# Designs tried in a protein design chat: miniprotein binders against tRNA-splicing endonuclease (endA). Part 2

Target 1, 353 residues: tRNA-splicing endonuclease (endA), of Methanosarcina mazei (q8pzi1)
Amino acid sequence: MNLLKTQLKGDRVLAGKEAVAELYKTGYFGRPKDDGLELSLVEAAYLQSRGKLDIELEGKLLGFRAFFEQASLRQQNFELKYIVYKDLKERGYYVQPSAADFRVYPRGSHPGKSAAKIFVHVLSERQPLSVKLLQESVASAENVHKQFILAVVDEESDLTFYEIKSASPKGEMPEPFPAVKADATFLEDRVIAWDAEASGALYSRGFYGKMLDPERLQLSLVESLYLFSRGVIVVRDRKGKIFSFDEFVEKASEIEGSFLRKYSAYKALRDSGHVVKTGFKFGTHFRVYRKVESIEKIPHSEYLVNVIPEDYEFRLPVMSGAVRLANSVRKRMLFAVEKGEEVEYLDIGRVKM

## First folded at step 10 (miniprotein)

Design te14 (from te1 with L43W F46L)
Fold by ESMFold2-Fast, scan of step 10:
Structure te14 (fold): chain B 353 residues (1-353), chain A 81 residues (1-81)
Amino acid sequence: as target 1 above (353 residues)
Amino acid sequence: SPEVKLEIFRLLYEIQRLAREAKELGDPEAAKQVRRLAWRIEWLLLRLLITGDEELMEKAHQLIDKLQTIVNKLQEQAEEG
């Protein structure tokens, strides 16, 4: 039995020359340094649990619990990182500690055969997650052609993995709107378009709004601004005065929270060739379709879209809920991050490792 | 403080809109339940505005998400009807 003697120093466990041959060259644990091997606290805990090494502190031999308690004092979120590390190791992955918490090698590969393909970031379910930091982390992973995975640990130590990637969705609709003109009136919190022919075309060919009868089409405020800004509808108040663009935005913003933010995303999605349905049917701002050919044969939407500001902070239960909702209706969950007129997308999905 | 105040007003408009949407779906009992929850959230946001207790903001977001889920289910049921 080759039980290695090691020493706990700071946030590292130090092993001698024999550990390089027995742990690094065979299992890719630790980092060779000088004549020995330097192990992270999670690697040392895992190896100790496997009976591969003894750990001493100031001449005293530490059992697993004593070492685990020392490691918890020396490294923030050690318990969460250990849970994730152990899970990935038990699944047969080679795992290297890193600034992203872990770098993970593809299934069937190891250090020296190929590059690591996955960055794993470990979070408690109760930790807030900044969208700005998330986008920076995702971009950093994508720049080196790696997947970015969140490992979320709940209060029962159950583990869920989420893949997060940037997205640039493109639809297949030939035109964003039909070539028609309609007069419309702003009433309370909606716009009503008049003229049976134009209303019919907007509904049946453009997939805008909801028909109240053959002569009246009800449009949401984001749909209305989109069509108004393209000269497809002319919007009047109850007294017959025509709205300017700024007057419409002002009135709509008083009625609907985050109106301009939602409009920016609506506009971007329509301009990229999608059919976009408004309203709260699935707890999201929009349902998005890549292509719709007939009002009688509307397919399932590809995406559910939530629009968020660039300074948004995710609460992980809310993010998990949104992903579960999208999965339950067989759709992908997109978060549209609003940056003025520009919109960036994050695709968040649950994955099995 | 100004950024927190803007967020509070944004959320106040969102809950008022959700309550109006629920009212239009034609289920009076469900609409009453949505309005009651909206009033509780409105009170929470007003308390946050007065006291500056930022812990209330996170609770408000959670309750608004629940309100959104309820309105979505009502809209789905109305479309099936």
Scores: ipSAE 0.000, ipTM 0.085, lowest interface PAE 27.2, mean pLDDT 81

Design te2 (from te1 with L6R L43F)
Fold by ESMFold2-Fast, scan of step 10:
Structure te2 (fold): chain B 353 residues (1-353), chain A 81 residues (1-81)
Amino acid sequence: as target 1 above (353 residues)
Amino acid sequence: SPEVKREIFRLLYEIQRLAREAKELGDPEAAKQVRRLAWRIEFLLFRLLITGDEELMEKAHQLIDKLQTIVNKLQEQAEEG
């Protein structure tokens, strides 16, 4: 066995001309430079582990452990990146290390045949993940037509992969609400609409609220504000005074947290043609339906939706739990990011590589 | 009644147009303020449609004028490099 001799220099491993033929032209490892080959630290560690090369530092031969420790000092999160790199290579992928972790070629492709189509970002499950940074990364990947994948490494070094993409959900409901009018009263923590015919139409045609009996419809606070702002219902206090917008928002905000943020998302989803119901049955804010034709034939909802602020930081175990829950009930998990003037959506799902 | 209803729908269109124009100017905090004011005006116009309270129309016009002034200032700021 004639092992290739290489030298650790800075955050790179340098190999001679022979390595171009043996590593680059056969397996697309490294980058040709100055009649030699420049390897990233993760590539060098992988190749060393497979007996393909020796690595020297200042005239001393480094064993795998010694090199791994040196690499960890020279590159942030080297250990996590190595775990992911090794896994992807063992699955048969061609992987190009980059400043933003990894570019991956899809199965059946390689460098020179097509462009890389997958961007992989590596995280420990214990790291908080800023939604702002996540949206920027997803947008950057989508701008160049790449999939964005999170590789999450747990304490046992097990890997879970998540695909994250932006979403622009569009419903198919012809009208956001039926052409009816009803009086309603704001009670302790809920709104009750009166009038059997109007309540029936809101429930059976608009798919709003829950019928308490044939003549009374219970509406959630976000549903109530939506219908009230469109003149479909008139909401009064127990003394008959009509609520102003500010009075309603103030009272609703005392009853439930983040009311106005949830309302922004509710309004956006209804205005885009969806049927929206409270999702507390599954621990989410909303269940969302693209189209509902009849109250007797309600399909499975397409999405579970959680509304989050733009400064939100994901705790990865919580994110993982929400995705597993949605998958277990055959729904997609959407996070609606409220940015004041608009609502943006992230679709998060577990994938197998 | 038909004239008042026509005016209400004209004003609803105007506030939606102003909110959209503010959003396109790229200042998210200013756009948020414009959107919230637009929602208040929308709410008042729908109350007017339900109650027939003429005082709400005067209040709606005052708030729409305020909204137009805010959007005009944002447009001027966007035009300055």
Scores: ipSAE 0.000, ipTM 0.372, lowest interface PAE 15.0, mean pLDDT 83

Design te4 (from te1 with Y13R A19Y)
Fold by ESMFold2-Fast, scan of step 10:
Structure te4 (fold): chain B 353 residues (1-353), chain A 81 residues (1-81)
Amino acid sequence: as target 1 above (353 residues)
Amino acid sequence: SPEVKLEIFRLLREIQRLYREAKELGDPEAAKQVRRLAWRIELLLFRLLITGDEELMEKAHQLIDKLQTIVNKLQEQAEEG
């Protein structure tokens, strides 16, 4: 059959009134404008690759390669956007190109049946991703009740999709603090609590620390500051002097990089009813439990948590590795974005489209 | 460079040949899989042509070898019946 004739103009491909019936009303390609159809560059490339249209530039017919080269000159990251567009189309999705890259309709739906439910943002795996820009994009999608998906294209043109959403995790732990204050000592890079009864209560009811023996509990520095701030422990140096809050922070910060940042996240998670433990064996800062009833029957943790500053830039292979690791142990990956005493969470997971 | 451009064009023709061979076997699903891989390689070669990043050439060669292996297996299976 005769292919539809179209014209490349600027960053758009323009088709006549026949294209409205043949492309828009049948497959929801393009946008009707005036008496014709306006196609994005990715739509035009896809349709040309399927033999649905011819594209001309200033009277010259462009083959697929020539058009692809022109499109690449006219649109930033056209190659990456085309990879993602083509993949989504071949999976059976209806896709609308937009300023945020793509708006995608739910499986089994189309523009005539429902609103788009998904925003897709396209990145190369080698591009750094600002946490600030990511949070703004996620918030923008969530404000209009849409899912935010990051489509990452590697150097072999393989594609991985990540769902990113804000999170407000809530645990179910009661406040487990014992009625008595325990004496503790700051030793090297840890705090040791000496009272057997208080240590046992902190360990068995609060799920703090690690028992060194039946009489002594080892606490991490973030655990210690949290318990101290709630009046549960009194921390002394090796010479018996009681630490002030500021003195403890100064000492801990000498030992532990980004101590206050990690403490802010630890405190926020504990205050929201979680049990929080070290994530060291998973390569994260924390592992987090919504509810623990007994030390003898500790469930699998729900989240792995990495704490990052608000000016952080993700390296996508590192993000991918963290998400893959969490999935391999059946946990979700949370990034806790620290803003002083305020903490915001991003929940990042790999999805199959 | 002119030498790199000539190599890109040779590889593009090789990909087209492999896709045609797979299509002639009469298995539409196998042909779709070969087409998808061929397209990924073609896009990588276009990126090389545009960016000049010669590391992409080695990756293209590796993927074309993989594509050839897949097509050879499909041809062997079709002949065996």
Scores: ipSAE 0.000, ipTM 0.256, lowest interface PAE 17.7, mean pLDDT 83

Design te8 (from te1 with L12F L49I)
Fold by ESMFold2-Fast, scan of step 10:
Structure te8 (fold): chain B 353 residues (1-353), chain A 81 residues (1-81)
Amino acid sequence: as target 1 above (353 residues)
Amino acid sequence: SPEVKLEIFRLFYEIQRLAREAKELGDPEAAKQVRRLAWRIELLLFRLIITGDEELMEKAHQLIDKLQTIVNKLQEQAEEG
């Protein structure tokens, strides 16, 4: 067999009509155009590495190294894209290069048989990722019923895949919550409710706070504002002066970083029927339960939740660490994106291709 | 530097030689593992050439040592089979 002769031009490799029969019709490489075949740089590098073609630049034959160097100068992140492309090809997938990096066909399918079902975006672990751009990419994929995957390449060229999808979690806790009223005091960085009956009901039926003794319930600041806003507690300072909503927010914000952002997410999760436990038991902002029937038999939480602002920029090692942490305790990792009065969720999990 | 370029060339030669030697042995899954590691090292060296980040050179040496260990085991298995 003779190798196919091709020419490097711009960010493409051009092959003649014979390549359509030998590469496109047999393996769905490239894109037929006019009487020839147009290959992306990653496709050409892969095929050259397999001895399927020769690549020339201005009449000069390029070896694999020389071509790889040229491709790296002509396409941003070419090395990372090649790593991912080669990995997916060796797993047996049909892969189509695109503006969003790659479209991947489901196992047992190919171009012409069905549509691509997976969008793959390639990133170095050192590249920041805007949550706004991520949400837009996820929404675009979901709008056309496709899975969105991040392929993250580390410093040793090891590859990890993450599936990212939007989420609308719904709990099963009944409404209304305990119909009680309690007097409470803002003390240092916490709120203490003093009524034994109300405190017991909030703890055992609503799953709020922790009991300090049989008559006193300690509430986190986000729990306190939630109960205050519902008229369940009246919060006073140490001198007996009642807090307004704004006064409580101001004081809580001085004590707790990102208080209002965390509160928005807490409120949204509680309002959607979840039990939400605060604190940092697993290093996240919240542990979230779809349903809790009794304090004596608390199930494993479904989600760990980190609250992030809408202008957040993911550092991929931090994202990877959060996903690994959730997996290690058999939970899913949700990022709650605070958008003023609204909260949106991203469900991020490691996936095998 | 010229010395760094010479070392990079030597490492390219080393990994291609090891991958070829593994391919000639009778274990296709092990040969696939060697090829996978070889191309990762090659990409690391290309990154070193493009970025000038010489710390990648030390990482390349560590991975080549790992590759050599795998090939040595394959050679031992071929002699016994």
Scores: ipSAE 0.000, ipTM 0.240, lowest interface PAE 17.8, mean pLDDT 82

Design to2 (from t0 with L16F)
Fold by ESMFold2-Fast, scan of step 10:
Structure to2 (fold): chain B 353 residues (1-353), chain A 81 residues (1-81)
Amino acid sequence: as target 1 above (353 residues)
Amino acid sequence: SPEVKLEIFRLLYEIFRLAREAKELGDPEAAKQVRRLAWRISNLLFRLLITGDEELMEKAHQLIDKLQTIVNKLQEQAEEG
């Protein structure tokens, strides 16, 4: 093995013509430029650690530590990017550094055989992740038919990979609610519907609420507003006064601060043909079913859903916890991003590289 | 009393929540027994709502505690199986 002499210049490491044959044509490292080879800082650090090259700065030879410190000053998040790059290389992937961190070739492929199929974005678990920026990054990857992977490095330098994709879930329920009408009463934190026929149909055909007895149905506030807004129920206070839509929203919002946001997501999911169950069995806002045929044969829910605002910033340990919990019960974690009248969805799952 | 009526509806919610939890544990015969007990407690609570006999409230609490104990035991058995 002959050590190649290279020069650190800016955020690149420059090698001569010999490096094209020894590193690029054999291992697809770097980018040929002006009869030489241009290496990214992460590629150069990896190759230096493997004893494949020497790196000089202003005529002085840099050891691995000295180069690593220089690279950290020259590139934002260099240390995290190096950890991810090294891991992917040791797993046998061909990896091309890019402005979006890394482009990765499928297993058993390389730059000469196929196009890169994976974009990898590197983050520390301590770094907040804007949902707006995340949606833009996912859309950019999907527009060029690439998978978007988030590589999260924790404080122990352990690495977890998440696949993030946009989702447009469609349910298979023929109708969002049965054609019935019922009187209902608003209580402290819930609504009770009083008509036996309507309550039975809402429960057994619409899969709304919980039967208190054969004649009475308990509805969550989110379910109640959905049915009220469609004229299926008429909601009264304890004194018999009928609520207006705005009065119901005001009262419900006094009980929970994020009521309208949850309602927007609930409405969107119901309108797209899903059965939606409320409550915090798994610490999520909703459990979502693509199709339910009978109250006696309720399948496992497909998604756990958390509703978040458009300006939300993910705290990665919280996101990781939610994804891990969904995976442990064999469900996908769906984040419903509330955008006023519209709801957009991000499907986040842990992936093995 | 609005406060007593609200408490009755909270208890009704709890008994059917417990019946749902029992159903999700995968023992259909045990789930059926839990659901039957929940409906019996529901009848007692609605009798209280109609008659105003508040002595039935303490009996309802005792039966709901027994229902919770049964569901907890079913959860423990499901974890062992």
Scores: ipSAE 0.000, ipTM 0.097, lowest interface PAE 25.0, mean pLDDT 81

Design to27 (from t0 with F9L L12W)
Fold by ESMFold2-Fast, scan of step 10:
Structure to27 (fold): chain B 353 residues (1-353), chain A 81 residues (1-81)
Amino acid sequence: as target 1 above (353 residues)
Amino acid sequence: SPEVKLEILRLWYEILRLAREAKELGDPEAAKQVRRLAWRISNLLFRLLITGDEELMEKAHQLIDKLQTIVNKLQEQAEEG
């Protein structure tokens, strides 16, 4: 085999017409342009490492080390992108570099057979990930019917892949229970409903709270505000004074951080027909069920839910931990992104490439 | 610094060379183990390049020494066998 001669120019490596036949038509490397082939820096580095081409800069031949150094100066995060590119190539995937890092063809597919179905974005686990950027990237992929994957390189240089998709979960529960009216008392960090009949109905038909005994129902603060806003409960302080909506919000916000944000997500999930259980049993804000028929036979929850603000920046080890937690209990991890009265969902799961 | 970056790239190249040498010795299972370790060290060196973490540098050196020892043993076995 004749070793192909190429030229480093800007953030690209340019090859002649022969490279189209030897690299593009055989392995789908590069992009044909101006009677030649244009290679990305990661493609050129990979091909040089395999002895497929020589790279020159201004008439001087570059060894792999010298080229890698030049590429690192010419492209941000080149080292990370090369780690991911090389991994995917060595697994046998066809990979095309793009503005969003990589377009990947699944096993048994290639550019000549079908369209790429996977967009891969590369991050170091130490880089913060903006939820806004993530939502925009996921929406862009979904608009063209492609899967969005994060490739995360950790502190041990291990590579993990995550699929991220938007979600619009719909439950199968009937309308929220509006028919009872119960007196309740705000005690410390919770609300206690005292009427046995109303408490029993809220628990057994609405699946709200936890029964402390046959006559008393303990409600979380978000459950309480939801029921209060529906006119189902009247909440008093220990001295018998009735809370207004604003007074309840003020007091609850003093007790738990991000109360209104969590309430928005709780309300959205309940309004969309789900049973929502509060508390941190699995280290998340909520456990979510599409349908519950009876207290005696509660199914496994479908989702664990963490509520985050729209300006949230993921610390990737925290995201990874949350996904591992959900997987360990055979559930999906949803992140509910709070945007005032609106809530959007991201479904994040680990995938094997 | 440029000197540290250049040293990391030298070590990375050395690891790839050792993996290729092991492949040429004709023991597929041993070559697979060497390739797996070389891949891990390669990724760790690139991570070190990004973070500058001195702890990762020490770990990389230890693993490269172990990789060299394994390849040397395989070469000796090939020559004797």
Scores: ipSAE 0.000, ipTM 0.150, lowest interface PAE 21.0, mean pLDDT 80

Design to3 (from t0 with L16M R35L)
Fold by ESMFold2-Fast, scan of step 10:
Structure to3 (fold): chain B 353 residues (1-353), chain A 81 residues (1-81)
Amino acid sequence: as target 1 above (353 residues)
Amino acid sequence: SPEVKLEIFRLLYEIMRLAREAKELGDPEAAKQVLRLAWRISNLLFRLLITGDEELMEKAHQLIDKLQTIVNKLQEQAEEG
């Protein structure tokens, strides 16, 4: 086809009015301005690779490599953005460069048919991802009713897309059962409850702990503090002294790293009507059930939960591994972000574009 | 820069919020002015994102202030009517 002549100026590639008809009206490339068309550097590189245009700089025609090198000097992370742009275009998406790196129209749609519904943020797998910045970006997208997607480029230039959204999980466990009172003892790294009737009720109705025998229930430290704070158990040390809430937190924190953070998430999930069990066999802090009817018929858990501090920085291979693990066992991956007394959730899942 | 990207996302949210508020106040001419400003700010933020030119951030803030002033005047007029 006849190639359109364009000029590289600053961070844009400028084309004449014929490009509006040939590129914008047919494929929604660039933005019309005055009598011409302004293309972003990624759009121009893509169109040049497709043989749709020639690019000149100061009277000199640039081949693809020369233009790519110039674009890389004029835009930080140009190579990553180009890899993602090219991939999305080859998948058949209409893509508009924007403040969120890219705005993407849903499959089967285009700018003339509907609004863009997807914000795509591009990053290298080697870049740390701040949870605080991530939450703010996700909130910004959700506030304008758009999906937030991370496009992660690995060292082989392979792409993986992750959808990240805020979650407010709600369980369906029945109203709190009547308060029972059980004496319990803090032993080593766990708590043992001694009252047979209360232990049986906590296990069979609340799905707390593990029965050691018909009269004794073993509770994890987070389960114990939760039940203690609700007045369901009284926890004593080996000498018979009753723990205060703060004394329990202090002792548990000496045994278990990040205990109070894990407890905050445990409490939030239980208070929202979930059954919460250890996620040890999945390498997570918790596995979570929306509803459990009996110990004889426990369903598969819906969520795996990792608890993280608000100043946490994801290493993307670690995030990818956690998401892949959850998918392999047909569960959703939630990150519980601890913010003092409040807990916020991020639902991170791999998506196919 | 992660800090620059964070600021861009915050400002994008702010302009969309202001455009929505202007629409809800029901003044068609002011709504058109707000939408034109929102589009201009979005373009400046996009240019900042691709060029790293932090001078564009100052220009974006100035236009956001102008946008907020328009929305505030519309809110005051609605409260007074």
Scores: ipSAE 0.000, ipTM 0.080, lowest interface PAE 26.5, mean pLDDT 80

Design to4 (from t0 with L16W)
Fold by ESMFold2-Fast, scan of step 10:
Structure to4 (fold): chain B 353 residues (1-353), chain A 81 residues (1-81)
Amino acid sequence: as target 1 above (353 residues)
Amino acid sequence: SPEVKLEIFRLLYEIWRLAREAKELGDPEAAKQVRRLAWRISNLLFRLLITGDEELMEKAHQLIDKLQTIVNKLQEQAEEG
């Protein structure tokens, strides 16, 4: 074996000038520095496992086990990062360790031919993930025109990759609303609109609610508040008093958990030209249609939507379950992040590397 | 334990050596199957390293024996071809 002699120092492995020719120029391992080569701990472990390096610490030769243990002490989550690095290398990717986790080059490319196009962040399945930090990471990647991928390592050491991107979904439903007005009554957990002409228009052209009979349209609470806020319906209580916006929110919030948050997402999706219906059948808050032409020919919805607060902490098994469910029914999974009056979207999907 | 960790690293070296040998034998489909099996064994071994579930060592040995059998057969076929 023609093994290169290297030295472990801090969180790096240092090699001489001969390593530049043998490792960097041939396989793009490490970073040339001064007259030698600086390797990350995951690169050094990978190369040592393939019989390319001897690694010393303070004059003592380290076997693979001893080096792996030293690397684990010197870098947080080294074991998980090594699993992911190894997997990507065996798939044929060129991979550069970074201050985050990894930068990955597209298929058929390498350092020196093009820029890295993929940021990979490594997580254990058990690790909570702040939506705030996730959005910041996604935005940072997108600002430099790179794809953001989560590499999730489960307890079986099985690896699943998820692409996460910001979304600004745009529907194709026409504006403005039909010029209709209807009286409606708040009844238990729903609102009933009484005008046959207006109800027919809302149902057949706006795809709101469900017709109970030719004269009555049943509306959900979020649909009702949206139409009320647009001046399309006037909602009264049992005693005939007209609700104000705040009074409606108060009453609806007593009935439906997180009502105002769900309403913010419902409003944002409708305002962007979508048809929005309950996602109860799929265990989500909403199912969303980009375009619906007629009630007789309703297509399958494009998105499932879950609404979450801005301080939400993802549990990765729950995220994975939601993505798997959406994929199984040929829909995309959106998480709508409620930020007061604003709503931002994360589109999360499983990707094959 | 230190002895289990040493065995894990020995096996990691061995499976990737076998995967490299399979790549050089001129059957691309069999080489891909060997590489996928080596990847799965590697993941079992790292799960053992992370969780300490030593029962996985026996499963790893069984899969490595199958991997060696496949590579040996490929070597024999390459010599005859």
Scores: ipSAE 0.000, ipTM 0.146, lowest interface PAE 22.1, mean pLDDT 83

Design to5 (from t0 with L16Y R35M)
Fold by ESMFold2-Fast, scan of step 10:
Structure to5 (fold): chain B 353 residues (1-353), chain A 81 residues (1-81)
Amino acid sequence: as target 1 above (353 residues)
Amino acid sequence: SPEVKLEIFRLLYEIYRLAREAKELGDPEAAKQVMRLAWRISNLLFRLLITGDEELMEKAHQLIDKLQTIVNKLQEQAEEG
């Protein structure tokens, strides 16, 4: 019956000097403070479950259930954090609780040898996740050269880990434009270009649109606005009137939901050297190719892209579904965060710890 | 509410787009299965529009996810060969 005696106080568990030798120096549990050791609630629960310590509250000894209930009252999301902490510890990682939930040391390292390389943030699958807060967390981790990992706990207490990083994708495509402007007409929900030479060049070298016949190219609305803004096509209505940029945007926005948001992302991806096609077949806004050499040998796309506003809140099942679908077709999942004329990218992928 | 009504119309449009994409991918039997599923989802969304029973929205989302998965498989097969 010789266990370390500890005291629950606030959101910490306090142990004496002996705990420094037995827990901190051996396993890097807790933080030395004054003459003793300060344990987080998740560390104390884990160590109690392994028979390493007793926990008292106001002179009363707490069993595991009683302590777990007290910890849940004292720390938001304690149960979720405990599930993640226990899993990482059982995998052999050294883990330090932090304001961002956990700092994790890579295998073969510990707090005395090197800096933590991983920040882990814990969420229930049912919690909404603000894109703004997510971008801030990712930027904070990247600023100190650490990975940002999201640990999602589902209703069965199973864990899925996601690495989230900022991305600046760069493609290898030139911007092939014909020497002459093509005349085009806005028809119902699409644009048709009429010049055979320009249509052929746009299709076979730029990989824009779909040929209806050897002289006529069908363009999507985002492709059309991109080419129109570059002066490559002139778009007219059925009566022959030329659209202005604003008139085109207004008309396209009546037909396609979130048109300007999708266009901002389309433009950014094309400007960075990618071939961009519709992602409807994958349930995304776009599928993106870094390099396409010929129409006869179109490779598999590298990225699936969903465009979201800067005030978007992820529903984690939706995020998980998108990542799973990308993985199933061997593609990376990018979320393009639209900020007016600027676009920032989050690359989200499942990882095994 | 107007927001729920707009979401219903957006999903109805998405259903018909997915059914059309499946037909264009050229497997006649898979296209028939996708169309049957699309009609079932459409009926659920129209019931939600008429009755206001928001529990039908969750059922519709589950079936849309299933429909999207089928279309994604067909598309990956088309890209492979």
Scores: ipSAE 0.000, ipTM 0.092, lowest interface PAE 26.4, mean pLDDT 80

